# VH-VL binders against o27280: the designs that were tried, part 220

Target 1, 266 residues: o27280
Amino acid sequence: MDSMNVPEVLEIKRIVEESESVKTFIFSWDFRREVRPGQFVMVWDFRDEKPMSVSLIDPVRSEIGISIRRVGEFTDRVHGLSEGDLLGIRGPYGRGFELMGRDILLVGGGIGMAPLAALADEATARGMRVDALVAARTADELLFLDRLEAAGVNISTCTDDGSCGFKGFAHERLLTLEENHDMAAVCGPEPMMFQVMRILDERDVPAQLSLERYMKCAVGICGQCCLDDTGFRVCAEGPVFWSQELSRVREFGRYRRDPAGRRVPW
Key: E = the ipSAE of ESMFold2; O = the ipSAE of OpenDDE; V2 = 0.75 times the mean of E and O plus 0.25 times the DockQ between their complexes.

## First folded at step 10 (VH-VL)

Design J17 (framework fv_bamlanivimab; at its last look DockQ between E and O 0.80; V2 from the best seeds 0.69)
Fold by ESMFold2, look of step 11:
Structure J17 (fold): chain C 266 residues (1-266), chain A 121 residues (1-121), chain B 107 residues (1-107)
Amino acid sequence: as target 1 above (266 residues)
Amino acid sequence: QVQLVQSGAEVKKPGSSVKVSCKASGGTFSDYAISWVRQAPGQGLEWMGRIIPIFDTARYAQKFQGRVTITADKSTSTAYMELSSLRSEDTAVYYCARSSYDFGSGYMDVWGQGTAVTVSS
Amino acid sequence: DIQMTQSPSSLSASVGDRVTITCRASQSISSYLSWYQQKPGKAPKLLIYKASSLQSGVPSRFSGSGSGTDFTLTITSLQPEDFATYYCQQSYSTPWTFGQGTKVEIK
């Protein structure tokens, strides 16, 4: 496809401040190029390019939204932009979430709620019951609560400090949950996802988890997004994986790789 | 123990609006959803909508969308339901009720005493 | 919207009778079903939540069962104070909806 690896320059239509550290950038989008929840785009600020999950998919208004946490120089520069400023977008890329059954559990930590918010919109539009366990360190960092509530999502919150909802980690809240769901979708810090995946697997709940690793090409050629033991490329075979696929990967939840391929602790 | 205390009975003309209050005593609205449920004379229960005050977001039954506004004031632990463009068919007892919001728990365990609203010319 | 249909609309029973009220959802609601009792001039009172869990302070002669689309409220020995109207309500998805009610009357 001729323009697949060339960013399209798009105007920032709106900026939503989701928290002190997270903004959602909204763009007009031609949905003849389909976008599915769990897919990602490469965002180019004319100096550097980083993968970001799509958090809003709105074909009726012809809009997409991309939620970005300020964590470094690239994201600091993007956070400094205003409505009307330009960004390059290429994609979408990767395998998105697959919905099954009538009842889905979403488990999101921090910015990991972004792709799950998009999935929640699709699931509710299909008439599914959507339960979301939204986790963060503090109440101020819980993302998308008003949007999820307005969409018909049944929210449970947990915070490390107990400032909102259950005090503790997402997997600790999940251990106290008696109801099973037809499926689950999980995105957040990899250690959280590992613990949540283990619980869901023990309960025979089909689960999909969205991973984020270093990416350069986004189409599976460069190898920078590979997982140990399997050769899975997060940008091509993922970023969404079934729990069964990930259960065979020894590195998942135990360490990560830097851009040079070195193992580093979580 | 939490109690929900509602405002008093009202008589209204068709085309007007009514605003019913629901005050929590002996507790707070935190971690709860507040629903509004009405019951016309001799009829069953009809859920109108709810608000989760901590999220400041309301949901409405389709029948009432556009005519009902549900709000909450966390500082006074009071929820409000305003129904506009009143018709004689809106004559009913209006209840507020609470439930936990956790994973959409809609088990309404505490109910207000009800507010009779009569719509007549 | 999920429609809730109760059966019967009314019934007559004597003290000591076992009565059964059913509630059918238009779609599966898993176990997100509650039962309420309402006496004339009073607000509804929660009896059963999560289809089968007894609310605190409710006599053990009340029980609930079912999952999916079909639910049952059972009173195993009807008492004089149990003559009332009973409602089921789904909380699976908003808008939450009630059944039309079942009036339990003295025979």
Scores: ipSAE 0.465, ipTM 0.729, lowest interface PAE 1.7, mean pLDDT 87
Fold by ESMFold2-Fast, scan of step 10:
Parts: C-alpha cells; sequence; structure tokens
Structure J17 (fold): chain C 266 residues (1-266), chain A 121 residues (1-121), chain B 107 residues (1-107)
C-alpha cells in the first residue's frame, strides 16, 4: 500500500518491439506489490509521469511488462530508451478485471489489447476458454497475436481495411458471432467499446470495460470524473467498469468534451 | 477447389526424425490454420497440433510437446510437420487439414491425402 | 484434455435404415462439435460443424444435434455410400480431441 505511492527506480530488463509504434518494457517486479490484469502503473521518466496499463504479469519469472504506444513527447522519450536504462514506476493502481464463468470473450482495439493480453494469461492459467476479438485499422497495428495464440487463446481479427481477417469494425464482427460467453472484457477506442457494450447487453453477457480516460479517478485525480452535465460527479475507482455501471453514464461513447468544455460527438 | 497435397510415404528407423510437407494447390493457406492429425493402423484420429502461418506460431498437443515441430513457408504455401525421436508407436498415416483460425471455426474442411510413415527396426 | 466417447463402437445396418450415433464429452463443450466421415484408405470428410450445421455438398439425410456434453449424428435413410467410420471432434479447447469412431457396416 505505502510503497505503491513512492516511485521505485527500476532497470529496463528487456524491450519487445510489438509494432512500429508499440513497445513493451519488462521489469523485475517484487510481487509483495500484487498486480492484477486491468491495473495500471505511473511511469516516470524523471521529467513527466503518465499512467500505463500493465500488459504482462509473470510471478514465476518475477516480471511485469508495460506496453507503450508512441503518441507524444513523453512516449517518444520513453521509446528512445534502451535495455539497462532506468524508469520510475509506482503502483499498481485501479480496479482490475474480475473473472467469472468458464468461457470469456475479449474485445481489444489497438493498444487496448495490452491489458487484455495480461487478462488472457490469467484466464488461460485458470483453465478458462478464451476467445479474443482483436481489432485495428490495419494488419500492422494488430497486437499480441502470437502471444495470444501461444497462450491457448482463440483469435478472430478485424481490420478496417480488410488486410487481416474480417473487413470492418469489432462490433460488426460481433454481430455475426453465434457463440455464447459467460462474460466479456473490452478495451479500446471509446466508440468501439460503446457499440460492443450495447450488443453484449442485448445478449445478456456481463461485460467489463477499461477506460483510459478514467485511470486518473483511481488515484484520486479529478480529471474526467465529471460524468454528467448537471455537475454530478461519479467517483469511480476505474479504469475497469461493469457495463451495468457504464450504462448509467450518458456521456460514455456518445460525446466527449473539447478544451472549452463543449460536447463533441465521437 | 483448393487441395492440400502431401509428400510421399516414408520408412524410418527408431530414433530418427521425419518431416512431412503439405502444399496448398489451387489456392493459399496463409489465411487459415493448418492442423496435423495422425491415424495409427486400425485406430482413430489424433490431433497433434496446428500452425497459423500469419502469426508464425504453432500450438501442440502436450503428448507431442518437445518431439513435434510444425512450421510454414508462406512463399510456397507449404506447411511442415517434423516428428523426432521416432518409435514404432509413431507408425501412422499423417494428415494435414485446414480450418479458419477464426474462433468458432475449428472444423477442418479440406484434408490432405495422407502420408504413411512406417517406423521399423 | 477433453475426452470424447462415441456409442456404439460399431453397428450393422441395411440400406434405407435410420442410423443414430452418439458422442459424449467429458465436460461441457457448448456447440463446438464436428462430425466426420472416413472411408477405408481415404482422408476424413467434414459432414457437420458447430453441432448442427450441414457442410456444403453433404446430403440432407445427415443431421446433427445436441449441446453441452451430449451430441447425436443421424442418417435418416442409409445409402450404400454411407458405409464408413464416423468421428466426432471437439474444438472447444486445444488439444482438439476425437471420439474413438463408430464403424457403420453392411448387415
Amino acid sequence: as target 1 above (266 residues)
Amino acid sequence: QVQLVQSGAEVKKPGSSVKVSCKASGGTFSDYAISWVRQAPGQGLEWMGRIIPIFDTARYAQKFQGRVTITADKSTSTAYMELSSLRSEDTAVYYCARSSYDFGSGYMDVWGQGTAVTVSS
Amino acid sequence: DIQMTQSPSSLSASVGDRVTITCRASQSISSYLSWYQQKPGKAPKLLIYKASSLQSGVPSRFSGSGSGTDFTLTITSLQPEDFATYYCQQSYSTPWTFGQGTKVEIK
């Protein structure tokens, strides 16, 4: 608990190049600080600190992995690091995924597949059947396919351009799916998650969704915690929410806010 | 219309290895999973493993883990199954078969003609 | 591993007979079950997938049913070309496993 709020300086043990824009940084980890799939850590490059989802949890090797997409100045600097370099890490934080039933569906879009890859490892280790619907704009942006297959996960792919698997969006593929699942876990762009949630709700499949913009709620930071226009603030433990919780949030998947606070459709 | 064409029969000594090929003819297998299934004389079907060529990742039945290696060459649309440390109990017809790797599509709709492998001392 | 058990192991039948073959999984496999036909010296041929879906080109006298642990293959009016060995296969979890087979022989 206490040590979770103090950054520990850790050596980058290994870097895995997942794609042109995504790398996984692997660190030795003391599992006296328990880590669960769906949780995140704060990554400090000695200049800025950003939340990042944990994508690998390996107690046998005493390692965690953090997958980072290159999207701005902080992530560009981190991508420039090499094995042996140092980063500050504190955490883990947030509400992780809960597993229930025998068979589960994972729906991941882009980097959203990162926390789901960690969940897939735990689910398969428990003897659950795991189906993963992995979505991206193009084949080159599909992540963790080899790792998921090696773990025993059944994979379906969707690309917007049709370069790998189903041509179209994750929710369009899901509409053609006849298989039943006891639960689902979803992580990716918010419009994708909203459409997927609606379909799963109609089918009475309980779903958990991981929302990047609510990671700060889990560490007590107020940003993105105002969930309606009346000023009512939902203090959520984030980033993982059950679909039943999100169905009560009118903003989810429908609009976002610009820097001036105005509603902008997704 | 797509056919899977396998290499010819093999006779091997105990302790050696055998490598069987499976080539897609009239199409490609790059968008599919290729499974290997064997059948000993007068016995039933036994799944050994599969490869999804686009992931370049194979999955094996535990019984064969450490002895079987399944690979694919996308440029020639050919899958391979290599079984090492051969025993007389490995005498069987070995089939390759394709399925969509998409979840819910684990049925094998196109099969190779089979390759007879005899292990004798 | 999931064990698949077929019954009967063999049966004798005449042309025009109704034949039923059952397949039982050691745990629930939902509807992830396929049926194959194999003639001597030939590779297996897919008949039924997802427990009840008829493969293209397969005669309508073949049908499949069931879910969970208990499945059946039915041939409503046996034809001369139907004398063969039939296998069920689960694709719920790897390793994929087959039943031991049911040999349908001429009476």
Scores: ipSAE 0.696, ipTM 0.838, lowest interface PAE 1.5, mean pLDDT 87
Fold by OpenDDE, look of step 11:
Structure J17 (fold): chain C 266 residues (1-266), chain A 121 residues (1-121), chain B 107 residues (1-107)
Amino acid sequence: as target 1 above (266 residues)
Amino acid sequence: QVQLVQSGAEVKKPGSSVKVSCKASGGTFSDYAISWVRQAPGQGLEWMGRIIPIFDTARYAQKFQGRVTITADKSTSTAYMELSSLRSEDTAVYYCARSSYDFGSGYMDVWGQGTAVTVSS
Amino acid sequence: DIQMTQSPSSLSASVGDRVTITCRASQSISSYLSWYQQKPGKAPKLLIYKASSLQSGVPSRFSGSGSGTDFTLTITSLQPEDFATYYCQQSYSTPWTFGQGTKVEIK
């Protein structure tokens, strides 16, 4: 295996259609290169390159999965690919999730469930009790439910339209749940994560949250993913942060910077 | 008013299969999970597995893994439990039971009337 | 798997008696414990869920307590219809497991 910074051209082994807008691309992986839930890879379609979270880590099958939501030109091209087609993958990069305790809570929104699904597999393999609050706009957009259930994860769902489970947002559903957890992992829309973090802090539940920012180099050099005030680089110090770290990040839950460096409100 | 109605008693030969049905009425089938629990004569309760119809995924106790199949038909609000390679030890009353699929609710609040399955040569 | 152990396996009591049944889990199950009543030839009936929550329609003479590994079902004043077998069940992790049962018989 070559340097982690050189894209390796890999064949798409399988494609799993998770939803209308999300597909998981599965690749053979040499696990001499370790990968942790919460880490990301740079996916290269020979035209453009985008950071993507790892959603499946299977050492038994020697496979990894990358879940990609269709949101723009790059992802449109990728979603047009078939099994047997090629993609370039370099990484993994960033800080992944840490597991601790006995009972873990996962709170995920939309494609944010991707890294959490991988974390769920690891946690359940370790014998932890895993509770997952899975949020989406509609029932059809809820991700990984079958996979999570099969893995032994206890699931609660919420949808904006009430088409499945609790009608409302993740933080609203969380307020109705009284279960205690030793640790939480959160990933989804930043406004959701912001509200969820506040609740978890009030409950004294240690929480890790995965941020999404525009990434270019993935190696902490270009500064495109640098968070205001703190200077945290999401690709290097993150994308997984502890709640205490994010409490120092003023922009968290409020705005992000676009490719041009402009502030874009959430 | 919610009820679970199971299929009738079964008498099976060793090595054969049995499929028990559980029809839900009076509620929303997709909002709950259906578990199967059996009870051998004079014995306690044994959880076999469950299905969450809306997810269309079942979870099984390891003891029955590979031999039991739990399915659900949302259109008819009916859950099924199929047990293959029957043995005399499988002689029991089989219950379906409803529970919430939320991780905070693992209690079975509505039960079927039970289906007696007798395995004898 | 989590083992559930009930105590006693059987007991004799009279109408009006206070009855206490205990259930011990092999590991902590937090509050994910339910109690069921079963009469001969009938399906189990949920009495208590989440260790201490009374199921709707269940008489107030039934109560549950405990957390972690030790749990208790209490019947403050035993009634004629309460003679039955009682089971505890953990839902902390799959497979869900039951205690061996406690038969409450008439003295």
Scores: ipSAE 0.834, ipTM 0.917, lowest interface PAE 0.7, mean pLDDT 95
ESMFold2 (binder alone), look of step 11: mean pLDDT 92; pTM 0.948

Design J18 (framework fv_bamlanivimab)
Fold by ESMFold2-Fast, scan of step 10:
Parts: sequence; C-alpha cells; structure tokens
Structure J18 (fold): chain C 266 residues (1-266), chain A 121 residues (1-121), chain B 107 residues (1-107)
Amino acid sequence: as target 1 above (266 residues)
Amino acid sequence: QVQLVQSGAEVKKPGSSVKVSCKASGGTFSDYAISWVRQAPGQGLEWMGRIIPIFDTARYAQKFQGRVTITADKSTSTAYMELSSLRSEDTAVYYCARGTYDFGSGYMDVWGQGTAVTVSS
Amino acid sequence: DIQMTQSPSSLSASVGDRVTITCRASQSISSYLSWYQQKPGKAPKLLIYKASSLQSGVPSRFSGSGSGTDFTLTITSLQPEDFATYYCQQSYSTPWTFGQGTKVEIK
C-alpha cells in the first residue's frame, strides 16, 4: 500500500517516439506490484503530478511504459527529458479492463489507443483474437500500428481526412463492419466513445470504456472526477466503466464541466 | 486489373540464400498485406509470413523465424521474401499473395504465378 | 499452431454430383476460414472467405458453411472444370494454416 501512495523516483530506461506529439517512457518495474491494462499512474516531474495510463506492461523484460502526448506545460517538460533522467511514479491506480470471450474489439481514438495497446498485448498473449479500430484526425496521429501488427492484432484504420484507411469517424467505420465480438474496449474522445457505445449496445456487445479525465487525487479522496447521476469517481470506481454503467449517466457524451463545475455541451 | 508478378526460377546450393520478388500493379500497393506461401512438390500449402507495406512490421510463422525476412518497397510496389540457410526441404514453389489486413483479414484474393526454387547439392 | 484437417483426402465423383468436403480446426476459429481451389501447375484461387462469403466471379454452385471447429465446402453440381485440389485455411490467428488438401477427381 505504501508503495502505491508514495512516488518512487525511477530512471527513464528508454524513450520511444510514437509520433511527433507522442512519446512512450519506459521504466524498470517490479511486478510484485501488479499492473493491469486500463490502470494509470501519477507521473511527477518534481513540480507537478499528472495521471497517465500505462501503455506497456512487460513482465518478461520487467518494464512498464507510459505514453504521453505533448499538450501543455507539464507534458512539454516531460517531453524534454532524456534516457537516464528521473521521474516520480506513484501507483498503479484504478480498475483495469476485464477480458472475456475469445474475440475482442478495441476502438481507440488518438492517445486513447495507449491503454488499449497494453490490453491488446494481454489479449493476444491469452490467445484471443483482437480486432482494433484505430481512429485519428490524420494518418500521422494514428498510434501503435506497428506494435499492434507485431502483436498479431487485426487492424482497421480510419481518419477524418481519409489519409489512411476509411475516410470518416470511428462510429461510421464501425457501422460498415459486420464482425462479431464477445466484448469491446473503447478509449478516446468522449463524443466518439458515446457514439461507439450506442452501436455496440444495439449489437448486444458488452463494452468497457476508459474515461481518462484529469484528477487531483489518485486515491479517490477528491470528488472532482465524479460523474453526474451516479456518484462514480473515475480514479476510485474507474477509469474503466462498463457500457451499462455509462448508459445511465446523463452527462456521458452530452456534457463536460468547465473549471467552475458548470455543464458545457460537447 | 490487379496482378502480382514474381521473379523467375532459382537454383541454389545448400547453405545459400534466395530472394524472391513480387511486383504489384493495378491498385494501391499499400492498401493490402502481401503474404508468402510455399508448396513443396506434391505437398500442401504452407504460410510463411506477411508484410503490410503501410507498416514497417512483418509477421512470420515461427517455423521460419530467424531464416525468413519479408520486406516491401512502396516506391516500386514490390515485396520481397528472403530465405537463408537453404536446405533440400526448402525446394518448393513460392507464391506471393495479396490479402486484406482489415477485420476478417487473412484471405488472399490475388496470387502471383509462383517462383520455383530448387535447392540442390 | 492451429491444425486444419480435411476429409476426405481424395474423392472421385461424376459430373453433376453434389460434393461435400469438410474441414476441422483443432480449436475454435469462429468464422475465419477460407476455401481455395488449385489446379495442377497453377496458383491457388480464392473461392470462399469468412466461412460462407462467395468470392466475386466464383460460380454459385460453390458454397461454404460452418463456424467454430467444423466447416464444409459444397459443390452442388460438379462440372469438368472443378477437377482440382481444394484447401481450407484459417485466419483466426497467425501463423495462418492450411488443411492438407482434398483432391477431387472427375470421371
């Protein structure tokens, strides 16, 4: 428990450049502290602490990876680090994905493919068939295609601009796919996840969705990550939720919150 | 019309390597996976591996891992299969075949004419 | 590796006969199965994909069925040009594997 709540200062063992805006930072990890796909850690640069999903879980090499998109001051500083530099890691936190059945669908948008890449590794290692719908605005924002292919994943791509694969949104591509799946896991922008969830519900495919909202307290003490109508806290009850849980949340896919806590439409 | 055209027959000595080419025409090379399938005389079909040119990663059957390398050159729309440390049991016709890499991938709808590789002492 | 076993290994049939070839997977492959026809000296030709989908340009006398571990290819009215060896192939997981083949002899 102490290890979960106190940051460990870890050396950056390796950095993988996934795209111009995304890097994966790899650390040695003692797997006596288990990590599951869908869980997150708090990354501390000795100034600020931010939640990041675990994108690589490799017990054979004794490594974890954390994929970070460059979107602000904290992530800009972290992207400036090199192999051998230090970061504080606290966790893991949250509930992870659950695997069931034989055939799994992954639907990822942008950086949302990061936790799904870790899930894909586990699913393929268990002998499951994994179909991944990888969505982004443009081809250069599609993530982990080489890693997914190497893992044995069947990949379909879609881009808003048509630069790679299907031209359009993830839910539009999903409507043209007829493959049956025993479950799905979805991570990406909330409007995309809402549309995908509705299609999967219509097809009677149980889905898990990862809500990676900003949190101030990884142990769920702070209520800032609560969802309307359910009282769920993403860091304690999530970040992974079943579609049946989210279908009862009025806010999901319709509203977000501004800093004052007021509802703002998507 | 989509066609896959393979390089000509090869006769190789044991211990050498062979590199077979497969040139695609009549369609976007990068939209498909290119698989390599071999057939020994009087025997069945054996999948060796594939490459998706849009990615830089190939997949191989474990039996050939360490001996086979599959590559693609998008600029020439050509896929290659190189097999090293040749043995007499590698004598076969080698086919390249185009398949989908999308969901339901793994069926191969366009095939090359085949390249006979004979490994003789 | 997933093992694919075809039955029979060979058969002789008359023109106009209904021919059924079966294919069994060593583990469940859902519907990720294709059927190919190969004539002597030629490359294989795709007939059926995803267990039951007929490839464009293939005569409607060919049909596929099955899911899980047991699959069938049916030729409803055998023609002289159907003399060939037929192969099933799973694409559930790599490495993709083929059955040993079924030789159909017309006489």
Scores: ipSAE 0.631, ipTM 0.796, lowest interface PAE 1.9, mean pLDDT 86

Design J19 (framework fv_bamlanivimab)
Fold by ESMFold2-Fast, scan of step 10:
Structure J19 (fold): chain C 266 residues (1-266), chain A 121 residues (1-121), chain B 107 residues (1-107)
Amino acid sequence: as target 1 above (266 residues)
Amino acid sequence: QVQLVQSGAEVKKPGSSVKVSCKASGGTFSDYAISWVRQAPGQGLEWMGRIIPIFDTARYAQKFQGRVTITADKSTSTAYMELSSLRSEDTAVYYCARSTYDFGSGFMDVWGQGTAVTVSS
Amino acid sequence: DIQMTQSPSSLSASVGDRVTITCRASQSISSYLSWYQQKPGKAPKLLIYKASSLQSGVPSRFSGSGSGTDFTLTITSLQPEDFATYYCQQSYSTPWTFGQGTKVEIK
């Protein structure tokens, strides 16, 4: 419908402080507009509009949640808002995750755990076993652990500094875990996702990866990121891609392009 | 190395509550989940719930939801299980037990000695 | 909830015997199964985890096997200290559930 493509001004019903740098903003939502895990919305603060993944989908309470990490001017302004303040929300957009099998693995790094938290809720509601590897720089930056535990998710943690769980990176932790899964969903920094994808591919585990930088492509706000080295167009299908699709994108996990189109290594 | 040491036996009236403690001795429980398992006289083992102290999160079996509260005090390495609205069928030995909280980690390798709770009319 | 059923509920055996105890889950639990030994008046002791991994300090005469819905605990040469009640437990999903127990008694 038309309302999906025009920002609706919504009142912030509740704010959850997930960490020092992450907040979840909760809004009443009319579920006549379907929302699925892995989809995103455009958040408008009446100055700028940015894509944000949906991190909570609650039809019983008629609520959605959007988790935002403080990283720049826009997110700093949004973090300054209070319950009762207004934001524009447009969407949902993009391809959501697909669930298959009975046992699933979630691998999340930092704010990448946000769309995976919504997926975990749906998977547990379907009776699936959900194992989540949650990675962050430090213990204070691990996100959604209480929510995942309450949902029945089995959690392993890793931190770069060793302050909680395994000391090291997500892919290093994954190599020590022998559990088999029917599918995986991965979201986080691109270098992490690339390493995790390689391991899952070697284990014949089909994986879906959510690429935040392709969220703008899914709504047509992308001028130069639609082709890879094989000529495959990725922008129409984002932000969630199967690993077999991403294995054909030479730049994935290796380099990105700056505003001038130059190759920048990760 | 680590032992789990539980509080002593309790005799309670129906409708009251009981709070059992479980203290880690010779180490800490910060990197583990602590489960509570009860056993009625002559019966088998029944899982009540668990807490992961480093996250301060608890999960409960539905049968006990609303009556059981599991908490942890990281500074004293002590977990607690409080059961309210006691009934005669709550008469049991209550055990605390530790496990790792990772994917395959629901096995409990260290157990407390048990706390006998008797609910008498 | 996942139901765990043990067979037999009790058995009589002699020292030196091979003892097998089976455990069946009401749905597939992959390999998320543990075995415990309990003696009268004492807390359970972990023997086997992840269906077939022997807990440190447990004698090698104990072994576990199986996956999915059917699991077996084997004691290859029963010793006097092995007369006890044995429980299986699934950790595939919460609530974690135990079998009803198998009592191993002297013949």
Scores: ipSAE 0.692, ipTM 0.844, lowest interface PAE 1.5, mean pLDDT 87

